# VH-VL binders against Large ribosomal subunit protein uL1m (MRPL1): the designs that were tried, part 34

Target 1, 266 residues: Large ribosomal subunit protein uL1m (MRPL1), of Saccharomyces cerevisiae (q04599)
Amino acid sequence: FFHTAKKLYADDYKPAAMSSNAPSLTKDQAKKRELKRLVQRKAEAKRPATASPLYMPVTKALRYLRAAEVGRPQSQQTINLTTLVVGERGTAPLSGSVTFPKPLRYIKIAAFTNDESKLEELREKYPNHLIGGADLVAKIKSGEISVDFDKAFATPDIVPALQSQVARILGPRGVLPSVKKGTVSDDISSLLQESLGSMPFRQRGNSISIGVGKCYFTDREILQNIISARAAFKTAVDNQKSKKPNILSKTTLSSTHGPGIVIDFA
Key: E = the ipSAE of ESMFold2; O = the ipSAE of OpenDDE; V2 = 0.75 times the mean of E and O plus 0.25 times the DockQ between their complexes.

## First folded at step 16 (VH-VL)

Design y2 (from q4 with heavy chain N52D, light chain S30E; framework fv_lacutamab; at its last look DockQ between E and O 0.03; V2 from the best seeds 0.00; counts 0 for: pae O 5.5 > 2, placed apart)
Fold by OpenDDE, look of step 16:
Structure y2 (fold): chain C 266 residues (1-266), chain A 122 residues (1-122), chain B 107 residues (1-107)
Amino acid sequence: as target 1 above (266 residues)
Amino acid sequence: QIQLVQSGSELKKPGASVKVSCKASGYTFTSYAMQWVRQAPGQGLEWIGWIDTDTGNPKYAEDFKGRFVFSLDTSVSTAYLQISSLKAEDTAVYFCARDFEWGKSYYYMDVWGQGTTVTVSS
Amino acid sequence: DIQMTQSPSFLSASVGDRVTITCKASQDIESYVAWYQQKPGQPPKLLIYWASTLESGVPDRFSGSGSGTDYTLTISSLQAEDVAVYYCQQYDSTPYTFGGGTKVEIK
């Protein structure tokens, strides 16, 4: 009794390519439509965050997002801020950097200088980083100190020593200080300050997204970072030389695996 | 331009009252708290308190409770500090300063008024 | 109340000198620190907030650092226009308290 299993031919419902002969909107119609959309987006940007059904206070939002990340590796538990940007066509995208009070990543840096006064200052300010002069260069050269730092900075005075003694060590690792990379300056303190805790941001499409914390951060730490991000975004808008600057609109807080929650970002 | 403009200098007798105004311009008045700070002659800065410009809810340092009263006129983007029963010790420059509000918390003061000198003398 | 102990109260330095002002809080204030500059006859001006963030328009010679209870304002190269009284402030908890101030003068 050979039960002939009738191969139910799954009819390849090739969805009829609806020839989107949507009549090509005349250039004028397209412009009008774009303008209308812009006006609508601007109007939406003026609405308070509290009017959104997805609105939560930041502290409540963070509770939900942390809950969503339970069981995930800590390294993947990032809290992200996404702000919509409304602008006219042709407006330059917003970009800048944010210095977070609580950086998301710990970056170990090395700072090289022969200036003893600067060394003392830097060691005091950055005790967890590798700060040194000729002695440090020598230790790196000898292998006494391993290259476990992510970035390195130098004053011009010590660059020849770095190039001559440790270029073969630091170069392949991409951490050799250079003028070209902007990691060499007389004001090494400023370089370090800028590098530590600074997060670049750039508008992509109609939004800016930036990590503002980890789930293991305190609410306070995350809030501080959010505030800093807001300030930086605002500064970016203010620096636009356009008569019609971009407008910051709806802002959402999300986690790696969590939902987007609307927060007050005004 | 973002600015806070305060009322002019005041000379008062002990026991009198004074009302200092702080007019804001160049920003949304209700989006920032207004803080008040005073500085006695030759002395440091002393925090008096803040007022929520949206809700009108004030917070005072303990030493300033009672005689010091914050108020608002949002229609003209103006904050006020009233001091009653003036004492010689109230002689100081009084500053209003803008503070960013977030989640009903207040932080640093980024814009300051020019200050109002209040002198209390017999 | 959180006490902010500022030191020194007075500092005299030459143009180009590195100047350091310290502020110690009576408790951990988690970088809720701002620094202000006040020139004679003027209101205070915000220099630094969140302990280390430079306010827009403030020269890069100013920097802030610190954590926990200990915070520092640094002027990398003192200029004549930097003659002022400097104040730290905590905004961790009310009442917001200021340091006693540091008068900076040029020699």
Scores: ipSAE 0.022, ipTM 0.541, lowest interface PAE 5.5, mean pLDDT 89
Fold by ESMFold2, look of step 16:
Formats: sequence, C-alpha cells, structure tokens
Structure y2 (fold): chain C 266 residues (1-266), chain A 122 residues (1-122), chain B 107 residues (1-107)
Amino acid sequence: as target 1 above (266 residues)
Amino acid sequence: QIQLVQSGSELKKPGASVKVSCKASGYTFTSYAMQWVRQAPGQGLEWIGWIDTDTGNPKYAEDFKGRFVFSLDTSVSTAYLQISSLKAEDTAVYFCARDFEWGKSYYYMDVWGQGTTVTVSS
Amino acid sequence: DIQMTQSPSFLSASVGDRVTITCKASQDIESYVAWYQQKPGQPPKLLIYWASTLESGVPDRFSGSGSGTDYTLTISSLQAEDVAVYYCQQYDSTPYTFGGGTKVEIK
C-alpha cells in the first residue's frame, strides 16, 4: 500500500554489521529466490480488488477523499491514481499517453511552419495557441514574445531557423522541436490534435501514478478520466516488447492528505 | 452525447417471444454494465437485472430467471432483452439503463433508454 | 429482499414550497441509496446517489440526506418543472428494489 511510502525510515535501530553481513547467496539460490518473489507478486496481482479490506467503489472512495480535504487551503488538490506493475526485471517500463475527457489543466502549444496556408489553417483552428513562422521565431529571439508554452512543434522547413535563432532560448526550457523527440513533422496538424488533450505517463519503479482529476471535479468527470487511463495503460501493456508482459496489479485512488483507497481497475 | 435508443413498441400474443434492443452511443459500451428495469401500466419500477458488457455475464432477479435472457452484440454497441413464453403479466414498458460506474459495482443507473412498450394480449 | 417504504405516496404543493420525501429501508443500507425523477411519459432520471451526492446537471434545489434505514429527498423551492413521480432505490444487495414512488403535483 503506498500511503506511507513517501517517508523514509527515521532512526533505523539496527546494527550496521547486520546490514553489511547479509548472507551471500549463490547465483542459483539468488535466481530461485527472485523467481519465487515474482510468482508471489503475480499471484497477488490476480486477486480481485474486492478481496482487499481497503476496497471501495470509486464514487464512494471519492466521497471519502473529498471529506478528508475539507477545510484545507489545498481544497483544489489532485486526485491521483496509482497502479502497481508486476513484471520481470528485464521488462521495459510501461509508458504512453492518455487523453482525458476533462483535462486537469489547459496546456499551451507553439507551432512553427514556413507554410503560409498551414499558418492560416492552424491560426483559425487554434486561436489560443502560438502559431507562426519566421515572424514568430524573430519575436521569440527579440524577447517580444515570452516562452510560456508547454510544448512546441515544427515542420521541417523551419527547423534550421529555430536552431540558428532560438535554440539557446528554447533548448534549455525543453521546448525546442526536434526529429528525435517526434516534434518535427510535415503533418503538424496531426501532432497538434494529438497533443492537445493528451497527458504522458511513465512507469517509475513498480508503479504508474497519474492525476485523474481535481477534488472539485464531478464524480462523472473523474470516472471518465479513470476509464481513459485504464484504456491507455492496457494499450501500453499490449505494446510490450517482452514475451512475458507486465501485469497491472493493485490500484489505489488518493489525495494529498487522504488515505489510499483500493479500487477495481486492473 | 451519451444515448440509449431502444426498439419500437411490440404487440404480442401469449406464448410468443419478443426481443427488445438497446443501442448505445457516445461512450465506450464495454466500460459500463447495462441494467434492465420494467414498469407495468400505472405501476412503479421493477428491477430485472444487469449484464456485464465486458464479460457477458448476467444477473437476474429471481422472479425473472428463465424466460428473460440478456444478450449483447458489442460490435454494434447493442444490448438485448429477450422474453420467451410471453404472459399477460409481462405487459410493461421495458427500459435499458447504463450503470453509472464501471468496476463491477452494478449499482445505479445514470442514462436510460426511452423505453419499449411490450403489450401481451390474447 | 430489502423493502423500501416511500412516503408520502402523493403530495401537492405550491411553487416555491419546500418538499420532503422520505424513504425507509427494512434494514440498514449504509447510504446505498439513489433517487430518481420520472416525468410523465419519460424514463427515470438520476438525481442523487450515495444518499446525498447530487448528479451533474441536477439543479441545486434538490438535496438528499439520511443514514441507516431513513433517507430523505428535499426540493428546497418547488418549481413547475418538478412535477413528477420520485423513486428511491436501494443498491445494498440484490435484488435491487425501488420505493413505491411519490407523485408530486402543483396545487
């Protein structure tokens, strides 16, 4: 369970010699112990969520989590979903993106192209985002327009200008379009459409954590976001390189000050 | 827009069968169970049961076991209620309704179909 | 089976009146209660779940309360469009059961 995982052990009362004297295992004994632990974790992952004493239906869990945050300055705290992932050590971490029906925050995008017809199309479709060509690059270089966008995309024809004029500005902020990052394409319209409304996730250690809403979201909004997250996590599992793919295990909902509550997810 | 559209009214004789359809749109059909409720003329609501649209497993109220069968065609996001050996007492409006919450809770219903009137007369 | 006894069966009130509808379960149902509104010729519409949580898009003049065996739906200021039959539903155990309904009319 994760609700106490943030805190390190304080003042561990055990001799350093006990820690340094951990028995040496043979290569075969260590492998067998590791396999036994994996089998145990896979079996636990297959248990129904309803068997946990900490299980609740999502809408009931949300009542409890919101009640735990009443009267605090952080009444707009995020509801987080955390799923344990069980897999062999050689299996790549899960990653992907999810498009939430109710996004947690609005993100701002910049799009760069020298193609005038694309500029006209994109500016009409995306009036609240930065869309431009050489004039926009020059405005960023001069400081007339600040770098206040979260993501940026470009067509290949303007990449040389970006690299020569604003790489020192955009690069350190992590928003310089590049082929390596997949932010350069002739089909910039598709990149913008996908990016607006998607949120990346990546496995960290043995779990995936993602915000699925704010405490002030309705239950329906949070449920729809959770369903989208489940679909995205399952897609990431389906795309595994390994012959023995990861298993999505116990899943909890939590808030900053509330407990972790087990839900039926994986 | 989340919507459930049911098939039209049916007039049947005792002993016949009827199959009511319920087509879902605007959401992922297999994420939410489908429940069935009936309302006899001038009467209140009566729960028939639910079907898990992910697994196809149904649950029926005891009074409805046997003659009432739920089924699905997930390729067209449609749930079905089939009633065999119709009796006069089966005359009612039959509603499909989407379960509010996924996660195998099957509790209460947020989106309802318009209803299908089934009339059984000699 | 859990019986849901709903009262009154019928009430008539003026626009602006506070309306209270009660539902009593035959056993403790731990707030596993939903409330529905059914207007003439229409399907039921979910108003409230978990006894007190208001569904999205439902006017804030509707509220729910209660615990244990006793639950209440309140309309703080009745409007003409609130003419309907109201039902409680328990979902603590199958078979799920509804109250007998409360028909609300404008005087």
Scores: ipSAE 0.375, ipTM 0.725, lowest interface PAE 3.7, mean pLDDT 85
ESMFold2 (binder alone), look of step 16: mean pLDDT 92; pTM 0.939

Design y3 (from q4 with heavy chain A33W D54E; framework fv_lacutamab; at its last look DockQ between E and O 0.01; V2 from the best seeds 0.00; counts 0 for: pae O 12.7 > 2, placed apart)
Fold by ESMFold2, look of step 16:
Structure y3 (fold): chain C 266 residues (1-266), chain A 122 residues (1-122), chain B 107 residues (1-107)
Amino acid sequence: as target 1 above (266 residues)
Amino acid sequence: QIQLVQSGSELKKPGASVKVSCKASGYTFTSYWMQWVRQAPGQGLEWIGWINTETGNPKYAEDFKGRFVFSLDTSVSTAYLQISSLKAEDTAVYFCARDFEWGKSYYYMDVWGQGTTVTVSS
Amino acid sequence: DIQMTQSPSFLSASVGDRVTITCKASQDISSYVAWYQQKPGQPPKLLIYWASTLESGVPDRFSGSGSGTDYTLTISSLQAEDVAVYYCQQYDSTPYTFGGGTKVEIK
């Protein structure tokens, strides 16, 4: 049996949650236990990945992970990367984004604005997406352009036209831009970049987890995505600019139903 | 396009030195370790060693320790093999090749340079 | 060091023939085996890794099998463009070692 990736323990959760369920320890005793755990995690972070009995080279690990997902629907065949993070209490969680050479999915976006300079800018940057103003709204209303986009964004100046002309078309599909949904902004360039560009990651508890591919990706595609994730995680560490930055520890690859397999990542 | 381009053929006398270059393009040089393999005329392949392109740390097969030295210039994405005190037995085609994975001594090579012929003759 | 004994050293076959090349390791290498194809004046080209995993872009007529110490490369239907020297390589431990090669020609 393969060892699963390390799970978060109660002492790795936020302090308030630990306080509600912690054993009856003095403050000093709890601090001593926490320091012992930190020292152990730092020591584990320095061990080479090859010392783990669960270690495999990535391409060998992918054989096992793909085998574990045989017979599952394609939508359930994601390969995930999880890196443990060792840091002192109070250290800011790691966050950032990664642009994968092979994206996990391609999404189609619509952007609506009456601002002609914004239209020109967005069309140049996003030529394969629906970018338009009143003319695009009219074409959607008439049925000339089908609603085949996954998300839509708008500047405030065109929202009344969207509401009056295409709300009954876009609303039921869940793609009508609205202030309440956060899809209306004066700066839709930022919203588009977030949705189409880099894939965000954020430390949750003591780990960062991110999908790095589908089982049907080639080994080369997954390796390139893992390399990109490594670079992004290291950049996030470098950007902390603290005397006691977080340390990237053991990294595992897993699939939904497969084991966590230790890889050489750091 | 991912490729490794090596320096041109070398004609050398016994006792001289040679430095073969291997310039990488189309990928992040420090993300993949570099290996060196040689092939004597009409013979098979012989592993010389690898170099960790992130740290510059090399590993050599025992028969190649001493006279064979790997080095890097990461500013131009280039690996080097220098051979000192050349012998006639060093006559071979020398290949650089990158690891398919992150560079462990147990891996295979997916991208190879075109080879550099080094001829050592009196 | 792990010795890789490859056989045959040379074979001649017709287009469409099934070709089998064997490689025997001096100790168990746990499928840490790659196969390469090398044409004259060219570097080796990776065909198979982990004994049986086909590299992307390599035709399905190539396959690998074996375990322990005994490994094979099979070409199910030899084509004219398959004329080359084929090498096995172990990567279980350094130094990496190659088989002596098998030169395949069309008769």
Scores: ipSAE 0.322, ipTM 0.699, lowest interface PAE 4.6, mean pLDDT 84
Fold by OpenDDE, look of step 16:
Structure y3 (fold): chain C 266 residues (1-266), chain A 122 residues (1-122), chain B 107 residues (1-107)
Amino acid sequence: as target 1 above (266 residues)
Amino acid sequence: QIQLVQSGSELKKPGASVKVSCKASGYTFTSYWMQWVRQAPGQGLEWIGWINTETGNPKYAEDFKGRFVFSLDTSVSTAYLQISSLKAEDTAVYFCARDFEWGKSYYYMDVWGQGTTVTVSS
Amino acid sequence: DIQMTQSPSFLSASVGDRVTITCKASQDISSYVAWYQQKPGQPPKLLIYWASTLESGVPDRFSGSGSGTDYTLTISSLQAEDVAVYYCQQYDSTPYTFGGGTKVEIK
């Protein structure tokens, strides 16, 4: 009894090209629609956050977001800040960087210089980082100090020593300072400052989104980061050399798996 | 203190096997490769090969392929050199020395063991 | 295999003398040269790597120079403690070959 397994011919459902004959709005109609939308968005931007049905104080919002992330890996429990940006067509997108008091990722940095004055300054300012000159290079070379830092910076004067003595160690790990990578400068302090806790942001579409914390951060830590973000966004707006600068609008806090909650960002 | 300590002197008959140990201390063992060098009595230094302490992959000079075998015990930070089918010509001091690999060309040896004398005599 | 020809094989000099040892490679080894000092009954000690970089803790009377195929170890002022056999090594390509050694003695 040779049961002829009927090859069910998967009907080639050619998705009917829905000719979206949506009537091509005349250029004027499109412009009018855009203007109307802009006016509406501007009006919305002027509304207090408390007028939103999704408004919560930041502390309450964080409680809800943390609850939403229960059972998720800690690495995936990020609190995100999203701010809507209202701008006219053709305005440059907002961009900048935020230095967070509590960075989302701890980065251990090494800084190398033969300048003793700089070493002292850097050690004072960055006590939890590896700061040193020839002695630090020697310790790394000898294996006394393991390479457990994520990034390294150097002044030009010590680069030859790094290349000659520890390039084999630092190179494969991708942490060897180099001019090409922008990790070598006479102003090493600025490099460190920019690297530590600094997060770039860029407007995408009509919003800026940035991570402002992890769920395991304290409310205070997250709040401080939010304040820093707000300041940075405001600065970005202020730096716009436009007669019609972008406007910051509704701001929401969300988590990786949590809802968007409107907060006061003003 | 960073040091390599090798096993004691060995006296063997032709055809026998010997295993020399090299114990590392004072540094992360797997961060540095181990090289082996020998020196026959009154002669110069001869490179035998190296072993990657992370992967266990060895490289031998052509003259040492077959009878010479590198091995590791990372749990005790120790490298081993085994020589099988010993010959009189294998009589030498054997040294371990640390190195680390990056790219094609940086394999100088900065820390050496004290050496192990292997004597092959009938 | 890269051959390292070291010269002289033997050198006798007075304390305070300038001593020079040369090593010639059979091909361009691009400064991948190390120098070692070996005292009697001791393992070799690294003196210089990358042809001219002095190892930490090595006296500054030792220096290395050279490029291409020709390399030199110099002791600017020979001391009594410098009595040893010196070896050059190339690590440009495997096998990492040594020079034949130079025995340095004091007159």
Scores: ipSAE 0.000, ipTM 0.495, lowest interface PAE 12.7, mean pLDDT 89
ESMFold2 (binder alone), look of step 16: mean pLDDT 92; pTM 0.936

Design z1 (from r07 with heavy chain T50V Q59Y G104D, light chain V33L; framework fv_roledumab; at its last look DockQ between E and O 0.02; V2 from the best seeds 0.00; counts 0 for: pae E 18.6 > 2, placed apart)
Fold by OpenDDE, look of step 16:
Structure z1 (fold): chain C 266 residues (1-266), chain A 124 residues (1-124), chain B 107 residues (1-107)
Amino acid sequence: as target 1 above (266 residues)
Amino acid sequence: QVQLVESGGGVVQPGRSLRLSCTASGFTFSDYGMHWVRQAPAKGLEWVAVISYDGSNKYYADSVKGRFTFSRDNSQDTLYLQLNSLRPEDTAVYYCARDTYSSDWYDEGAFDIWGQGTMVTVSS
Amino acid sequence: AIRMTQSPSSFSASTGDRVTITCRASQGISSYLAWYQQKSGKAPKFLIYDASTLQSGVPSRFSGSGSGTDFTLTINSLQSEDFATYYCQQYYDYPLTFGQGTRVEIT
């Protein structure tokens, strides 16, 4: 069952390999063919996912994908979501970002600011991260708090203190906030949001692909990420200013070594 | 910044071979058909070859067919043009150029991005 | 192959002049025509595609017109930076072909 599914997916998306030796079509002919193909792709996009012979419910799909990854290193067991995009010539590719409820990679962040109101907000929002002002800087300087965070952000007001007091500590570790690195901003909340759980996506060719989980994630966690991705893709479409926006079409789940399985992404 | 950078040009004798490279940056290389265009000294532009986004389709000008081979490595964002059986008339600046249209099967055939070119001189 | 013929091959003009360059195809190419500017020792620059569509970032003093076999590039008010060689190129059919170029020189 698994071997046959891989072959079917690979063959369906291969544009008919125009024989390298086939005479090139005139542009008019090519355009006509493109239009025909577009119409077909649009029609396919309107078909329910359940009509696909490769359709499975997400939970079932995940079971198969996990099975396919058995024996592989955990670091290589990524679940990917791929959505086909149907667009006309001249339509801008879809792009955006998605914030996952369960990020694929956990990073510990430090945020520095002297703004007490911001500190309170950030502490509430990011309780598992290092949020502080002059006191945190002092604790880092004294060694009371170890530098165990992966990235640090700061508002401009506290940057002089960071540079003077902890630059020798944070600098060699590559985590010293700087304007050049884009880790210094008055809008530190946005920086953190972008850094934590936000995954950029961009249409490549006729599809968007994004990691939505690891095999060791729960079904619920992966599903939540899928939902978030769906919302983000839809938003990207809705934000297109084109009279003929892109259309989201067939969506598949795959794993690093697993087959593509069609899921309902509606 | 979108950029193409050619390399591999030089001076060679007739009948020899040369391999040109073009490295792309600043865009999704694998989404675009790519072209080679050459320009002999104090002459006009001559289209040489096209390769589709995935390398599955290639077309060559008659002047180079059978002698030149066009390939691409999308993992390295690099184009390659193997020039075999070089002739004095192949002396030119060779440009790599990006096709204006990104498609999985269709190339427009106009060029929106150009490299700075690499000079190939074939002389005895 | 479709032959592209530009006219004139070269001419002199002054800043502020209105200049026109023509390109003729040996057969109908619809609107599949592009214009390029090339300065000495530099790569060509993309100006116009689909006969009349101005590429992003190109000054509005440039315009293209025509369809079928006859095309025109117009520069409404020539600037000092516009002295260059201009090429038309068809992409209606392979092999892709260029005009021989038109050199615009300063008077």
Scores: ipSAE 0.281, ipTM 0.678, lowest interface PAE 2.1, mean pLDDT 89
Fold by ESMFold2, look of step 16:
Structure z1 (fold): chain C 266 residues (1-266), chain A 124 residues (1-124), chain B 107 residues (1-107)
Amino acid sequence: as target 1 above (266 residues)
Amino acid sequence: QVQLVESGGGVVQPGRSLRLSCTASGFTFSDYGMHWVRQAPAKGLEWVAVISYDGSNKYYADSVKGRFTFSRDNSQDTLYLQLNSLRPEDTAVYYCARDTYSSDWYDEGAFDIWGQGTMVTVSS
Amino acid sequence: AIRMTQSPSSFSASTGDRVTITCRASQGISSYLAWYQQKSGKAPKFLIYDASTLQSGVPSRFSGSGSGTDFTLTINSLQSEDFATYYCQQYYDYPLTFGQGTRVEIT
């Protein structure tokens, strides 16, 4: 009876036809459809988050999102925030950066300087990063310290040593400090602060999406990151200086495998 | 097919009045905000006024505010511009123009359909 | 009011030429910029909106670019029917304002 079952499956299966005979919208019909969609989006943007059946307070939402990721490495699970953006004709996409009180991942940085005062300052402020002078360059050259850092910065006084001793090691990995790349400066403190302290965002289509924490973060850490994201998005809207500014609409929290849960955000 | 036709222009003396009309055809007039734009002889274009799709909202250029009155009759698909206290600098071809998009919350302000214009000459 | 400044005021060209007209706003207007073509004795014709979007029925040799304060209209391979005056217009804020116009003349 295998032949019979195979025949029934073949007879029952019919792929959906790609229809080129469906009526195409005229340009007037398409314009009216887009106008109706815009009115709906504006109305939805004005409704309070608590009116959604998918609404939860953030702490309850986090509990359900963490439960959806059970059995996965917590260090790999992210909690994402997505805000819908309603924009009218000609509005530019929103963009900017946000500084999170709790960064989502450990970014390893190397900072190179021969200035002993800067070494002392940076080592105190960044004890978990590679901070050093000629001795650190030599250790990287010898292989005593592996190249596992994501970014590197230098003051100009140590650049010759970097170029002569470790360029063939750091260059191919894309982490060699250079003036052209903006990773060489007398003020590497500012470069480190910018690299460790901010996360860029840009609107894609009708939404902005950004990670706001890992599942292992405390509720307070995630809440503080969400507040920082709200402030950054509002600043991006305010910076547009437009008679038709973008409107921040419904906001959801989600995880990789969990549902989108509406929260009170914008 | 889709068209706007202005009328009511002429030669008048300073201080007098004219009433311009613009008749629409070939589209749903009551869906669109409408504008007047004028062009002095051998000069550029100057926006004059806008009226919302239902006539409830109007806005005028400073150069004509208080002297010109814009209205519409959606039952007759017709616009009216009352030109009072005319000055020599009001001498221009007056175009009516359709806004590309209007909603309750704004008029877009670009003009996709224009009439052929009516000439207003203000001279002593 | 937002001032719109076009450059050049006049331009002589031959058929087949590529012509470029610039328009500068006195403040940022995002992409709320339209272009119009006007032939002598005729009403303006709508060409481009949102700075770069070509209106239906406009030949593909026309294109627009720019955002913020600096905008460009380009005609690739000028045709005999393209000799006209071109206007930019901002619709970012009221009062709506036009550039002074750029006259493209036959050489």
Scores: ipSAE 0.000, ipTM 0.379, lowest interface PAE 18.6, mean pLDDT 80
ESMFold2 (binder alone), look of step 16: mean pLDDT 92; pTM 0.948

